# Designs tried in a protein design chat: VHH binders against Tubulin glycylase 3B (TTLL3B). Part 3

Target 1, 358 residues: Tubulin glycylase 3B (TTLL3B), of Drosophila melanogaster (Fruit fly) (q9vm92r272to629)
Amino acid sequence: LEERMAFIEDYQQTQARSLLLYVREHQPAELISENGTIFSTTLDFALGKVKKMVRHAEHYSLDDARIKPPTPAEIVENQTFMVQSTDVLKSNAKFKVSEKVMAEYARLAGLYLDQIESLRPDYRWDGSRNLWILKPGYQSRGIGIVIRSSLDDILQWTSNNQNKKYIVQKYIERPLLIYRTKFDIRQYMLLTITDTKVSIWTYRDCYLRFSSQEFTMDDLRESIHLTNNSVQKRYKNKTNRDSRLPKNNMWSLDQFKNYLRIMGAPDGSWSKTYNGFKQNLVAVVMASLDETELLQNAFELYGCDFMLDEHYNPILIEINSTPDLSPSTEITARICPMVLKDCIRVVVDLPKNPTAAT

## First folded at step 1 (VHH)

Design a15 (framework vhh_7sr4_2)
Fold by ESMFold2-Fast, scan of step 1:
Structure a15 (fold): chain B 358 residues (1-358), chain A 125 residues (1-125)
Amino acid sequence: as target 1 above (358 residues)
Amino acid sequence: EVKLVESGGGLVQPGGSLRLSCAASGSTFSDYAMGWYRQTPGKQRDLVADISSGGSTKYGDSVKGRFTISRDNTKNTVYLQMNSLKPEDTAVYYCAAGSWEDDYGLGTEYEYDYWGQGTQVTVSS
């Protein structure tokens, strides 16, 4: 109950932000018509919702409050907003307001979006489409993953697939692209537990995985949107994809650093990204310490998948407890044996003989 | 791949000071945990000091209070400031860079994938 209500609230809050993003990104004259079917009350509702989000983010004590079931009047207001905002976002419906009034709403939308994004930086990764990715509860290496935009479709999918215990996550609509193509970064993490301490080891080397075709939000096919190798190896690279991208759909870290240099990225962009990986992974482990079912004096190797935003901030997508270590490309043929060798050095050799000739 | 070059070694009298430098090239220095180790003829290699990518430091018991490790990510260099030198500090000093980093602490000897050629420090007279 509480999980369903929390998701519905998150979906509705994302819809309000989506509408304000849309308004901010378009010229007022493009949003209005004398024959418009959408009234200012829809914008008032979205602004009110985001104002409440700002208030809650500024005062964390309010975030601790239990979610209350909506009143019948609130249900109707939410339904009306969802219908009208969807007409704007999906069907290009126009507002029946003056250009001056629309310009003022665009200004207010910008102010409130800036406020919530300063308090919730992760909101900068959201676009105006309110998309969600549904994943099976156990690792499936991309099998069974779907992307949905409709609240009803999401709720029905999870209801019809309860046996697979699907995880629902907001889709990252504004990832950094390389030559117009989506990618993710495989980062290895080693978790070790001894009688006296927990250690989180972040591997210094990583690699990028590319989609087989150019990114577009007009088509939600897995060949465009799912970058893991088990999905992408099923597809041939499209002929119109940029020729600078590798045929095997992977880049080494050195190739990525070279790309950053060529594109004129700020000095220290990779250091910022790598430090962000470490911060994200430490936070996840800290949050999960009580749920970790590791044996004492044991280790677990994880493959962690990240995307980046336009400012090179990492976005953690998933953590795989059984990472693929097969030599599928020249890059994985080099990196995977090194990761395994380095795991042995940390876990086996160090505890037994810390001064052994290295 | 990282290449490490040590400098600053030499002959010094007991009670003197030296500053060792280790210049890294070939990749982003700030990604690596860095360490200084030393080896005396007839003895095993010992940890002198380690510094994580985040700046956390660890020192060997014999050098605590006398040596200071620091890093300058803009110059891709790690330093070891050695004060109050003793004859027992005579050794070849090696710089090391590590591929695994313990975010709750410093890496260990077995984490270090790259090693410099070493620089001789002699404390005599």
Scores: ipSAE 0.000, ipTM 0.333, lowest interface PAE 11.6, mean pLDDT 78

Design a16 (framework vhh_4orz_3)
Fold by ESMFold2-Fast, scan of step 1:
Structure a16 (fold): chain B 358 residues (1-358), chain A 126 residues (1-126)
Amino acid sequence: as target 1 above (358 residues)
Amino acid sequence: EVQLVESGGGLVQAGGSLRLFCAASGFTFSSYAMAWLRQAPGKRREWVALITSGGSTDYADSVKDRFTISRDNAKNTVSLQMNSLKPEDTAIYFCAAELGDYYGSGSYSEDEFDYWGQGTQVTVSS
């Protein structure tokens, strides 16, 4: 359907960007061979695809936002590109061009990537592997979540699991790491609806969750890539993992702030991150509001998951409408009861001060 | 230019009362949560009281039921009424502001706030 076509277009655009990222990140001599099997037409296709994306991003309109079914010729061209680019990215296939020609393509790749990344800052979080995360819409706690790189595998997975209504999203390949280990941040959000007014409340405290072993893209196992406590509690921490990381795989906000101070992060880095959480959450709620059936005098608690980039900009990963409030560690034993208590306080205060939530 | 100016500090006997004021300018006051933090000699700043942009209040356990925070959005002021003062309340009291609506209780650290005043001294004699 329309959603399937939109995803295929997103996947193919990401493949083009992935190829250009790969070319930009390698020396020209490393990309070529006298016996190379990949021709310059593959690079021309990727550059053309990214240039089209730049034009669409610059000329925002309702018509430009729509995707149209591909022509038979376009289908063949896309299929050829997918095969050739995959051979480069996954099998280290080499280009049959001169070093001078390859250097020019690397320059153009950098130029076009800079252009699209200036219009789409979120694209800076992507690597060259075109990885996607698939999660069921109704299941929680990391159950049923998988990471896939193949378009055919993703489409087959979602088709075989139509009744589960899988959510497909781009995997963040370049997150900030702490001591070479992946983490995310759980941030609570309360949504209240009174007098036709919608208010978004961001909880003052949060906590970090760590993977049980060091980050690597060479292994897509959930013990490396899924930071949920329900996933990580099934795994023992690896012996080669940095000993400065906590045994319970969580840090309080104060522990994270201490880490930032020790590492020499710029003053105001946490304030920047927290304000980014608020901005991201407001944007998502406002974008989704018209599709929500709102009841008068309602409230809902959300658990929001963020990662950070190298500049401490937040990356929203997921919003959970049924967040886990169980006391799994000393940190959650403190925070979760406070979150519940404070939700009651907000709800009680709204009837006395109906303008307080706007 | 953003400014927070505290007033109302001074010397008071144990069991007495003081009221602190903070006058804000240079930002949309009604959109900010306002807080009072204090710093005793040789210690780090600790949070005392908070009032959200919506008017909800929160207090540190050490001052619960003795201190009351309030705000006046028409005058861009926040105040702290301090009753039953103890020698342990002796500190420099700072006014602080943070953008946006939020909820929560517990200890708030100094790096959570966007703007700060210069502070006002409160001394409680035994």
Scores: ipSAE 0.000, ipTM 0.280, lowest interface PAE 12.9, mean pLDDT 79

Design a17 (framework vhh_h_nbbcii10_fgla)
Fold by ESMFold2-Fast, scan of step 1:
Structure a17 (fold): chain B 358 residues (1-358), chain A 129 residues (1-129)
Amino acid sequence: as target 1 above (358 residues)
Amino acid sequence: QVQLVESGGGLVQPGGSLRLSCAASGFTFSSGDYYALGWFRQAPGQGLEAVAAISGSGGSTYYADSVKGRFTISRDNSKNTLYLQMNSLRAEDTAVYYCAADEGFYEYGSSLESEYDYWGQGTLVTVSS
């Protein structure tokens, strides 16, 4: 229940940010009409909501501990905002304001979005569509994953599928694309537990998985948006897909590094990305550790999935405790046996390696 | 049990050539046991510098800008040996050269370039004048 309430609040805050993103990304003249049906009060509401988010993120407001339940008037205002903003975002409804007034709202939208994105860098991955990805609590290799934009649809889906324990996450609308195609990166992580400490290890090699067709937000099909190999194997590559992409829908790390060089990525972009993988995974593991009951002298291998933003910052999508190590391409036929062999050397050999202590 | 042994260092004239070898024991290159094999060097009074690396797949190579076009890294799986062919040697190339192997996993808190798991003892290369 509490998680459901938190989700509803997150959805509504995301709607306000979505409207401001939409306003920021369009010319004022494109947003207005003499016959417009949306008024400036809708923009005022969105700005006010984002301003409150900024104040909360800064721990700036002394009233944070005194948050009262919303008044009936506030509930009505929020419902009105959801209807009006949805008309703009999904039906291209126009504002009935002057171009000068709209330009000022666009300026304020940019200012407030810059402020919240500085405090919440993950918000830079969001677009204006307020999309959510729903995943079964067990990992079924992409089976049962759906993308939804409607609050009612999301709540109904999770209620109708309670036996599957669905996880609801914000969909990443602005991932880095390669040749206009969505990809993710499979990164292995080894967790070792000894009588003296918990250690986290990241595998130095990784691979990319591509969608079978070009990325578009106009079509939410899994063949475009779900990059794992078990989903993509079911689909033929589209003829309009860039011919430089591999027919087996995977790249090695070496092929990705070559792409970065060809595209003129800044020196150190891969090192930055890999260090970001480590930082993200360590943060998640440390936040999840059971302080009362660590299993001694054990190890666990995880498959971790990342996307990248336009600055090569990693975005953690999911961690799989039962990674598929079967050969699905020549890349996985090489990497998966190596990962397993290296796990044994870390567990067996490393404790006796004097160079590991320096 | 894993050991790396460098050889082929020595005194050479400027503009000359040397080939360094790194013999590996306790593992085989053909088994794909290591993510990367590389050469590092340390000149007198300087820190450790990465010179060249070859991926565990053998498909990709890296070279430092200071040696690019002059040095070539290669491996021979049948001899279980890593090589560094050094051409057009300069006085600035004078250093102790180390080969290193990376088992593929980095412990939390370590940086990408500093975490090779096994190191040889080094071989001295002196470029006269």
Scores: ipSAE 0.012, ipTM 0.289, lowest interface PAE 9.0, mean pLDDT 78

Design a18 (framework vhh_8fcz_2)
Fold by ESMFold2-Fast, scan of step 1:
Structure a18 (fold): chain B 358 residues (1-358), chain A 126 residues (1-126)
Amino acid sequence: as target 1 above (358 residues)
Amino acid sequence: QVQLVESGGGLVQPGGSLRLSCAASGFTFSDYWMNWVRQPPGKGLEWVSGISSGGGSTTYADSVEGRFTIIRDNDKKMVYLQMTSLKTEDTAVYYCARDQGEDYYESSGFDAFDIEGQGTQVTVSS
């Protein structure tokens, strides 16, 4: 329940930001019509919502962090906003205001978005479609991954699938692309328990996996948007896909570093990315640690999937407790056996050495 | 107790060179990866370089690759950081850190950078 209310609030805040981002990214003349059906009060609502988010982020307090149920008047106002803003974002509905008035709203949208994005840099990745990705929990299951934009669809899906503990995440609509193609990065993580302490180990090598088709938001098919090997191996690479991308849909870390040099990425981009992997993984392990399970098993190997934003900040997508170690390419044929071999060294050798060294 | 003692820092001009040393004791030095990390004024800790237990594998932060070289001497229980082409942005307190990782694994821990010693100050200024 509490999770449901928190999600509804997040969804509505994201809708407000999405509307303002849409307004910021279009010319005023494109947003208006003499026969427009959308009220300017819809923009006033969105601006007010984002302004409240800025205020809360700047003046965070324990009391202000609690989510209260909305009043009947607020429910009506929220419903009106959702209907009107959805018509703009999904049906290209137009505002019935002058171009001068719309230009003023676009200016204010830019100012308020700049303010919230300075406090929440991760919001720059979201885009304007308010899309969410629904994934089965971290354990392997026969349930598929879906992308949804409707609040009602998301709530119904999670209610009907409570036993599967679906993870609801904002879909990253503006990931870094390589030659107009979506990719993710497979990073291995090992968890060990020694002397009642949990230790987190990251493998120093990794690889990239590419979609079989060029990225587009006009088509939400899994062959475009889901980069995991189990999805992509079902699809042939499209002929219009950039020929510089590998036919086997994987790059080594060295190939990625070479790409960064060629594209003129800032010095330190990879070290920033890798340190971000470690920070993200430590945070997730601390938040989701299953003490009972780990006490029965002294170690677990995980495959962690990341995307990057345009500034090379990592975005954790998924952690798999049954990682794909198949030799599907020359890259995985090299890396996966070494990952397993090195796990034995950490698990077998460390219990003998740390106490012996004292 | 694990003891790490850093030395070799100082004031140097841009483009200059400096060699940092770390003397280790209280553990079997040859069993552990060793790292250098630094803290620039007013900033957080930044990992700089790592070297495997046998010295056969080295890793570097992108910002220092090609300019810094990490070396170890297991007989003397020493790890070194040879710094060349120093820049003003290299100004920081440098720390030596033990890592229990083997080969390509490195510990992230719950504290990514566990600083045992006092560090050594490097200032790059004209």
Scores: ipSAE 0.020, ipTM 0.355, lowest interface PAE 5.4, mean pLDDT 77

Design a19 (framework vhh_8ghr_2)
Fold by ESMFold2-Fast, scan of step 1:
Order: C-alpha cells, then structure tokens, then sequence
Structure a19 (fold): chain B 358 residues (1-358), chain A 125 residues (1-125)
C-alpha cells in the first residue's frame, strides 16, 4: 500500500510538472481559446503542487515518513486536476483565459520549474507526456518491457502481473539524440571486496548502442525506445534513419568523441560524462552497502547502461549483474575480451605490482 | 611504446630547491591519464608525493610535501614537472615519474602502469 500510494503521489507530481512544461514550451496564444474548456484553477493546482515539491526538496530526506492516505477533498481535487490536465496534454484542450492571464501563468510556470529543476536536476530529463517504463523484476534483455502514460493502465498492468514483480520507472523523454536517434552507453563496472574494503572500478572504454529507428514520442514501440541489442537486433533499420549511423547499431568511444568534435561540443564534454558515470556508480554502490552484508574476497562485474541529457550529463538507466560478454559486433569482439583480461589484472596481477596507494 | 624520461635529480643542500622533469613519449596527455611522482628511500615503502591530471590541471599532494612541492604539466610539450622547495634531508629518495592509464578508476585505489627509470635526489650538507 505504501508503495502504491508513493507511486500515485509521484505520478500526480509528474503530471503537474508536465502541465507546466507544456505551458512553458508554447506561446500563450496557442494555449487559449474563447471556447476553451479548461479553467485557470487547473494551472493554480499545478503551480501549488510544484511549489510544495520545491519546499520538500529544500529539506529532502532519504528516510521520509510513510505517505498518508489523502483526504476525500484531496482525492476530488486530484481527480479533477488529472482529468483537466490530461485533456490539455493529450487532446490539445484550450484554456478559457485571456492571453495576458496565460502569459502570467507561463511566467510563473517557468519560475517554479527553474526552482525545482535546480534542486532536482534529473527533472530536466522529463517532457510533458508523463510516460513511465514498466520492467519485469526478473527479466533482462528488454523482454516484457512496456511504456505507459495512463495511471489506471499502469496500476492495472502491475496488478495483473504481480507474479513478475514489475518495476515502474519514469521514462526519460528528453535524452540526447544522435542524428535524431536514441542511444545508450554500455559502461562496465568492477566491484572488488577485500578485508571488508569495497573498491569500485569504472572501465575507461565503453560503446554506444543505437535504436533501429528515428526517435519520436508519437509512437511508443520498443524498436524506437529500447536501445539494448537484444531488442534492436529483432528489427530492420528504417530507410529514413540517418545513413551516418552504423548498420550494426554500435559506435566505439572514439567514434562518439569524433561526433562530439564535429558537433562543436565544449572541450571536456566526454571527461565530464565519464566523471559523472563514476559519481553515479559510486553513489549507487555506497547506498547498496547500507543494506547488504558483503562476502569478503569477492569480485563482481556489472554492465551499466547510461543515457545522456543535452548537456552531456549521464542518466543511469540500469545495472546488469550478468552482463553479456559475447561478441555481437566488431566493437564488442574487441572490448569484451579486454574487460575480462583487465578484471584478472585487477584481482590477481595488480596487487603484486608496485602501487601508488600506500 | 610508452616511455617516461626523468631529469633534474642531483645533490642539494637542506632548504634548497630542485625541479624534476618528466618527458613522455608514446602517448599524449589526456583526460583519462594522470602523471604521478612516486619516491622510494632505502628500506621504506613507496610514497605518491604528487599527482596531476594534465588536461584538467587537477592536482593532489601527500601531506609530507604539501606547501613545499608543486606539480605541473605542459600538454603541448608532453612534459610534467615537480618543483621541490624547502628541501629536507628526509626528502632524499629515488623519484619516479609514472603514468596512470586508467583501465579502471576507483576512489580508493588507482594503478600506475608505466614507470620511468627513476632519478636520485640527495639532500645533504
């Protein structure tokens, strides 16, 4: 119950932000009509919701109190907001307010969104569609993954599939695209445990995996939105896909660095991204150590999947404890054996060599 | 074919100064590599006295040398330097220039893969 209530609250907060993002991204005249069916109270509700999020985020706690059930009045207000905001976002419903009033709401939307995004940088990855990705807890390789926007559909899906222990995550609607195509980055991480000391190793090389089709939010098919090779190898690359993208749907790190140079990315963009990988992975591992009793003298290799935002900030998508190391392309045929060789070097050979860490 | 060639070692009096140079060949200074100066005195373990990531300019120092030693790098010349001031008798050691090509990076432990031949620094009257 607590988990269900927490998700419903998160979904409603995301809906409020989605409405304000939509308002910020459109001209006031485009949002209004003399025959509009949406009233300013819908915007007042969204602004109030985000303002509460700003206050909460300023005092964010990892150990928050249990979410309390909403009052009957709050249930009615939330239901009304959900209906009205969905009509705007999905049916292009118009507000029945003046252009001057709409412009003021757009200004306030920008102000509150800037405030929450400064406290929650991850919110910059969200668009206005309130999309969620649902993954089976046991399944890897993209099997059984679905994308949903409706709260009722999400709750019904998880209820009907309780035996699969679905994980519900916010879908990243604003990833960095390359030639209008979605990609992710496979980054390897080695975890070593000795004398109760935990060491986190981030591999210096990585590779990119591309979707077989151009990115669009108008179609939620897995061939567009799921970049893992197990999904993409089932699909033929579309003819309208940019010809500069590889037929095998992978780029080496060097090819990505060349792309950054050609596109005029700031010097140090990749270094920023790589340092962000390290910071994200250290944070995840350190959080996990609070829960886990560790076996001494062990090592584990993980495959970590990242996307980037438009500023080259990494977005951790998932961590795979049993990464596929088989050669699927020329890139993986080179990288995967090197990763395995370097794992042996770290756990066996390196402790016998002179070390800088004394 | 990575090679590190040190120069600038020698005899110096206590309180004196000395500058070590490390000329690198076979690789280019990059954001994924760092240069460190490691010293070893007879009967003592190795001590990393200074480290620099040449491209970012980020530096770190051992407490024993902080405020006295300065590490720097010239990316265009592919050369790193260790400026040693206010030298003490206990600074007497063989100083090695070493490169960390970051195969794996950890907050707790990093490897130095390639080492120079070492240069002797003797601080005595």
Amino acid sequence: as target 1 above (358 residues)
Amino acid sequence: EVQLVESGGGLVQPGGSLRLSCAASGFTFSEYSYIGWVRRAPGKGEELVARIYPYSGSTSYADSVKGRFTISADISKNTAYLQMNSLRVEDTAVYYCARGDEYWSSGDYESLDYWGQGTLVTVSS
Scores: ipSAE 0.000, ipTM 0.187, lowest interface PAE 14.5, mean pLDDT 78

Design a20 (framework vhh_7w1s_2)
Fold by ESMFold2-Fast, scan of step 1:
Structure a20 (fold): chain B 358 residues (1-358), chain A 121 residues (1-121)
Amino acid sequence: as target 1 above (358 residues)
Amino acid sequence: QLQLVESGGGLVQAGGSMRLSCAASGSIFSDYMGWHRQAPGKQRELVAKISSGGTAYDDSVKGRFTISRDNTKNTVYLQMNSLKVEDTAVYYCAAEDYGSGFYDESTYDYWGQGTQVTVSS
C-alpha cells in the first residue's frame, strides 16, 4: 500500500517534469492553436508540482519516505492534470493560449527545471516520455522485463502479475549512445568481510554490451532497450546498425578507451567514469551494511551494471549477487577467469603474502 | 605493460622551483598515478597522488607542490615550488596496473627508476 502510493506520487511528479521538459524543448508557436484543447491551468499545475519538489529537496532529507494521502479535491485535480498532460505528450494536443503567454510558461519551465535538476542531478537522465521499467523480483537475465509509460498499464501489470513481485523503476531515457546504439557496462565488485573490517574492491577491467539495433524511443521492444546478453543473443544484428559495432555485441575496455580517444573525449573521461563506479558502489554498500556481518569472514563477488550520461557520469542500473561467469563471448572467456583468479589473490594470497598484489 | 620514464631532476637552490615529468608508455594508462620520494636514511614516502577523483598531498608539501597529468601525452608532472633543503631525495613515479585485478588504496604496480633532486642551502 505504502509502496503503491509512493510510486503513484513519483509517477505524477515525473509527469509534471515531463510536461515542462516538453514545453522547454519546443518553440511556443508549435505548442499553441486557436482550436487548442489544453488550458494554462495544466501548466500552472505542473509548475506548482515542480516548485513543491524544489521546496522539499531544499528542506527535507533525501531519505524522506513519508507520503500523506491526497484529499478528494487533490485527486480530482491530479486526474485532470494526468489526462491533459498525456494528451499533450502522447497525442500532440495544443494549448489554447497566446504565443506570448506560452513563451512565458516556457521561460518558467526552464527556470524550475534548472532548479530541481541542480538539487536532483539524477533528473537530468529523464526525457518527456515518463517511461518505467518493470522487472520480476524472482527472475534474472532480462526474463519478463517490460517497459511501460501508462500509469494504468503499470498498475494493471503489477496487479495481474502479483505472483512475480515486480520491481518498478524509472527508465533512463537519455543515456550516452555509441554509434546511435544503447550499451551498458559490466563492472565487477568484490566485497570482503573480516572480523575487523569491510573492504570494497572494484575490478580494473570491464566490458560493454550493445543492443542489436539502433536506439529509438519510437519503439520500446527489448531488442533495442535491454542490453543484457541473454536477451540480445536471441536477435540478429540489424542492417541499419553501425558496422563499426561488434557482431558479438561486446566491447573490451581497451576498445572503449580507443573509441573515447577517436571521438575526442576530454582527457580523463574514463578515469572519471571508473572513479564514479567506485563512488556509487561504496555508497550502496555502506547503505546496506549489517554490523553483525563484521563478525564473519566472508567474501562476495557482484556483477554491477552501469550506463553513462553524455558527460561520462555513471548511472548504476543493477547489482547482481549471482553474476554469470560463463564464457559467452571471447571477451567474457578472457575476463571471467581473470576475475576469479584475482578474487583468490585478494581473499587468500594477500593476507598470506602482502606482495601477491604487486 | 606500462613503462615509466622520469626526467627533470637535478640541483636547485633553496627557494627555487623544479618540474619533474613522468612519461608512461603502453596500451593501458593507469588512473592512479603518484610521486614518492626517499631521502637518505629515511623510508620512502608518498608525496602526491592524482586520479580522476582528484589530488592529494603530503602535509609537508601542501601549497608548494602541484601534481598534474596530460592524458594525451601519457605524462604526469610534479611542479615543485619554494623548495627546501629537506626536499632533497630520490623522487619516484608510480602507477597502478590498470585492467589487471582487484587492488585497494595506494597499491602501485609500476615504478620509475627514480630521479635525484638535491636542494642546496
Scores: ipSAE 0.038, ipTM 0.327, lowest interface PAE 4.5, mean pLDDT 79

Design a21 (framework vhh_7sr4_2)
Fold by ESMFold2-Fast, scan of step 1:
Structure a21 (fold): chain B 358 residues (1-358), chain A 124 residues (1-124)
Amino acid sequence: as target 1 above (358 residues)
Amino acid sequence: EVKLVESGGGLVQPGGSLRLSCAASGFTFSTYAMGWYRQTPGKQRDLVADITSGGETKYGDSVKGRFTISRDNTKNTVYLQMNSLKPEDTAVYYCAADTYEGSWFDESSAYDYWGQGTQVTVSS
């Protein structure tokens, strides 16, 4: 219940940000009409929501304000906002305000979005669609993953599939694309735990996984949006897909580095990306460790999935505690056995022989 | 079997130049980091230069500005261009390949495979 209520609040906050992103990204004249059905109160509501988010984020450590149950009037106001904002975002409904008034709302939207994005950098990856990705709580290799935009659809899906224990996450709507195609990066991480030390090892090699067709937000098909090889392997690459992309839908790290050079990325862009992987993974691991785990002599291999933003900053999507190490392409047939071999070097050989290569 | 074969060593006058080559076989050259080390009698091997699979380079302090490492993945060869040679550069030069694709460390100078070495002598 608490989890459901927290998600509903997150969805509503994301809807407010989505509306403001939409307003920021369009010219005022494009958003208005003399016959407009959407009034300025919808924008006032969205600005109020984001302003509250900014204040909460600024005082996170000091003000753990409990959200009181909404009053009947507040429930109606929120429902009205959801209906009207959805009409704007999905049905191209127009505001009944002057161009001057809309320009002022666009300015305020930009100001408040800049404020919340400075406090929550992850919000820069969001678009105006309020899309969520639903994943089964067990390993599925992308099977059973769905993308939904409707709160009611999300709640109904999770209710109808309770046995699969779905995890709901915000979909990254603004990833970096390569030749107009979505990709992610598989990055391996080894965690070693001794009685006195936790060590985090990031593998030097990685690989990219591509969607079988050109990216578009107008179509939520898994062949466009799910980059897992088990999903993509089922689909033929589309005719409109750039021919420079691999038929097996994977690139080696070297192929990606070559792409960065060809596209004129600054020297050191890959080093920046890789250091970002390390920083993200260290932060996540350190945040999740407790004293009891540190008392165990153990090691665990993780498969970590990243997307990149337009500046080659990594976006951590998920960490898989039981990564698939089976050969599915020539790239995985090469990398996966080496990862396993190098785990042995770190866990077995290095403690006995400090000069062992790792 | 992995094999690294160095060539291009020899005798040279101070201020001269030499280009070392290392021909690699038995592994997927393009995915490995390659390096050059040198050793004088009675001392351990010191890093001269290395190059990652992506072309990023690192140099030992004593050779910066004088030596250039490069690679040609079509020929499975790594090169060391040595300019403004000094008597102190006299050493056996070793080509090395590390398991960069298989390594967990960002700054590993440990190498899995070594060549036989090639002698460079800088004399008046």
Scores: ipSAE 0.021, ipTM 0.226, lowest interface PAE 5.5, mean pLDDT 79

Design a22 (framework vhh_4orz_3)
Fold by ESMFold2-Fast, scan of step 1:
Structure a22 (fold): chain B 358 residues (1-358), chain A 125 residues (1-125)
Amino acid sequence: as target 1 above (358 residues)
Amino acid sequence: EVQLVESGGGLVQAGGSLRLFCAASGFTFSDYYMAWLRQAPGKRREWVALISSGGSTDYADSVKDRFTISRDNAKNTVSLQMNSLKPEDTAIYFCARESEDYYDSSGPLEYFDYWGQGTQVTVSS
């Protein structure tokens, strides 16, 4: 129940951000009409939601962290907002306000979005469609994953599939594409824990996995949006897919770096990306330490999946504690044995238990 | 055990060329990313060029299209070809081995674990 209420609140906050992002990304004249059907109160509501999120993130609000049931007045306001904002975002409905008034709303939208995105960098990868990815909690092969935009559809899906313990996550709507095709990057991480410190080791090599079809937000099929090899190997590469992409749907790091060079990416783009992998993984591990039961001299290998934004900033998608190390292509046949070799090298260097030496 | 020895530095006129060499020993050279960094007088060390174990390269904006990094795994050497040199390129140039890229909770993120002694490059106007 609490989880359902938390998700509904997150969905509504995301809808508010989606509307403001849409307003920020369009010229005021494009958003208005003399025959417009959308109230300015819809924008007021969205700004209020985002400003409350900013205050909460900055701890300026005195509000309890617990999610409280909405009042009847709040339910009506939320319902009105959802209807009006959805008409804007999905049906291109126009606001009945002056261009000057819309320009002021666009300015405020930019200000509030900049504020929340500085506190929540993960929000920079969101688009205006409010899409969510639903993953079954019982398996790792991409089977049963769906993408939904409707709150009702999401709630109905999870209710109809309660036995599968679905995880609901915000879908990344603005990933970097290569030759118009979605990809992710598999990065290996070794976590070691001793009596005095936690160490995070990243393997220096990685590989890219491509979708079998060109990316489009107008079609939510898994062959376009799920880059897992276990999903993509079931699909034939489409004829409209760029012929420069590999038939086995994987690139080595060296192939990616060559692509960056050919496309004229800024110098240090890969170094920036790799450093970002390390920073993201450090942040996740450190955040988990307060709640994690740790064993002295423990170690664990993780497969970490990243996407990139248009500025080559990494977006952590998933950390898999049971990574696939089987050779599926010539790339994985080369990389996986080297990852295992490096794990042994690192583990051998762990300090001995001091109590065993006394 | 691990040693990196630079050579090839010297004095050159602006617009000239120079080639730096780094001889590596004490580790499996082909397994490691190698880099060149530089430190100008009164400034912090800055990255210049990087080469992967597979031969893929990356460069700082200040040297792009002028410098070329290369490696010879049979000879355990990494080289930096510097063309169209500018007075701003005057610095001590260091050969470095990229670390296994680990973070220790007691310290910062590490990028390089072994460095050479450096070789001086002076570009006159």
Scores: ipSAE 0.000, ipTM 0.168, lowest interface PAE 16.4, mean pLDDT 78

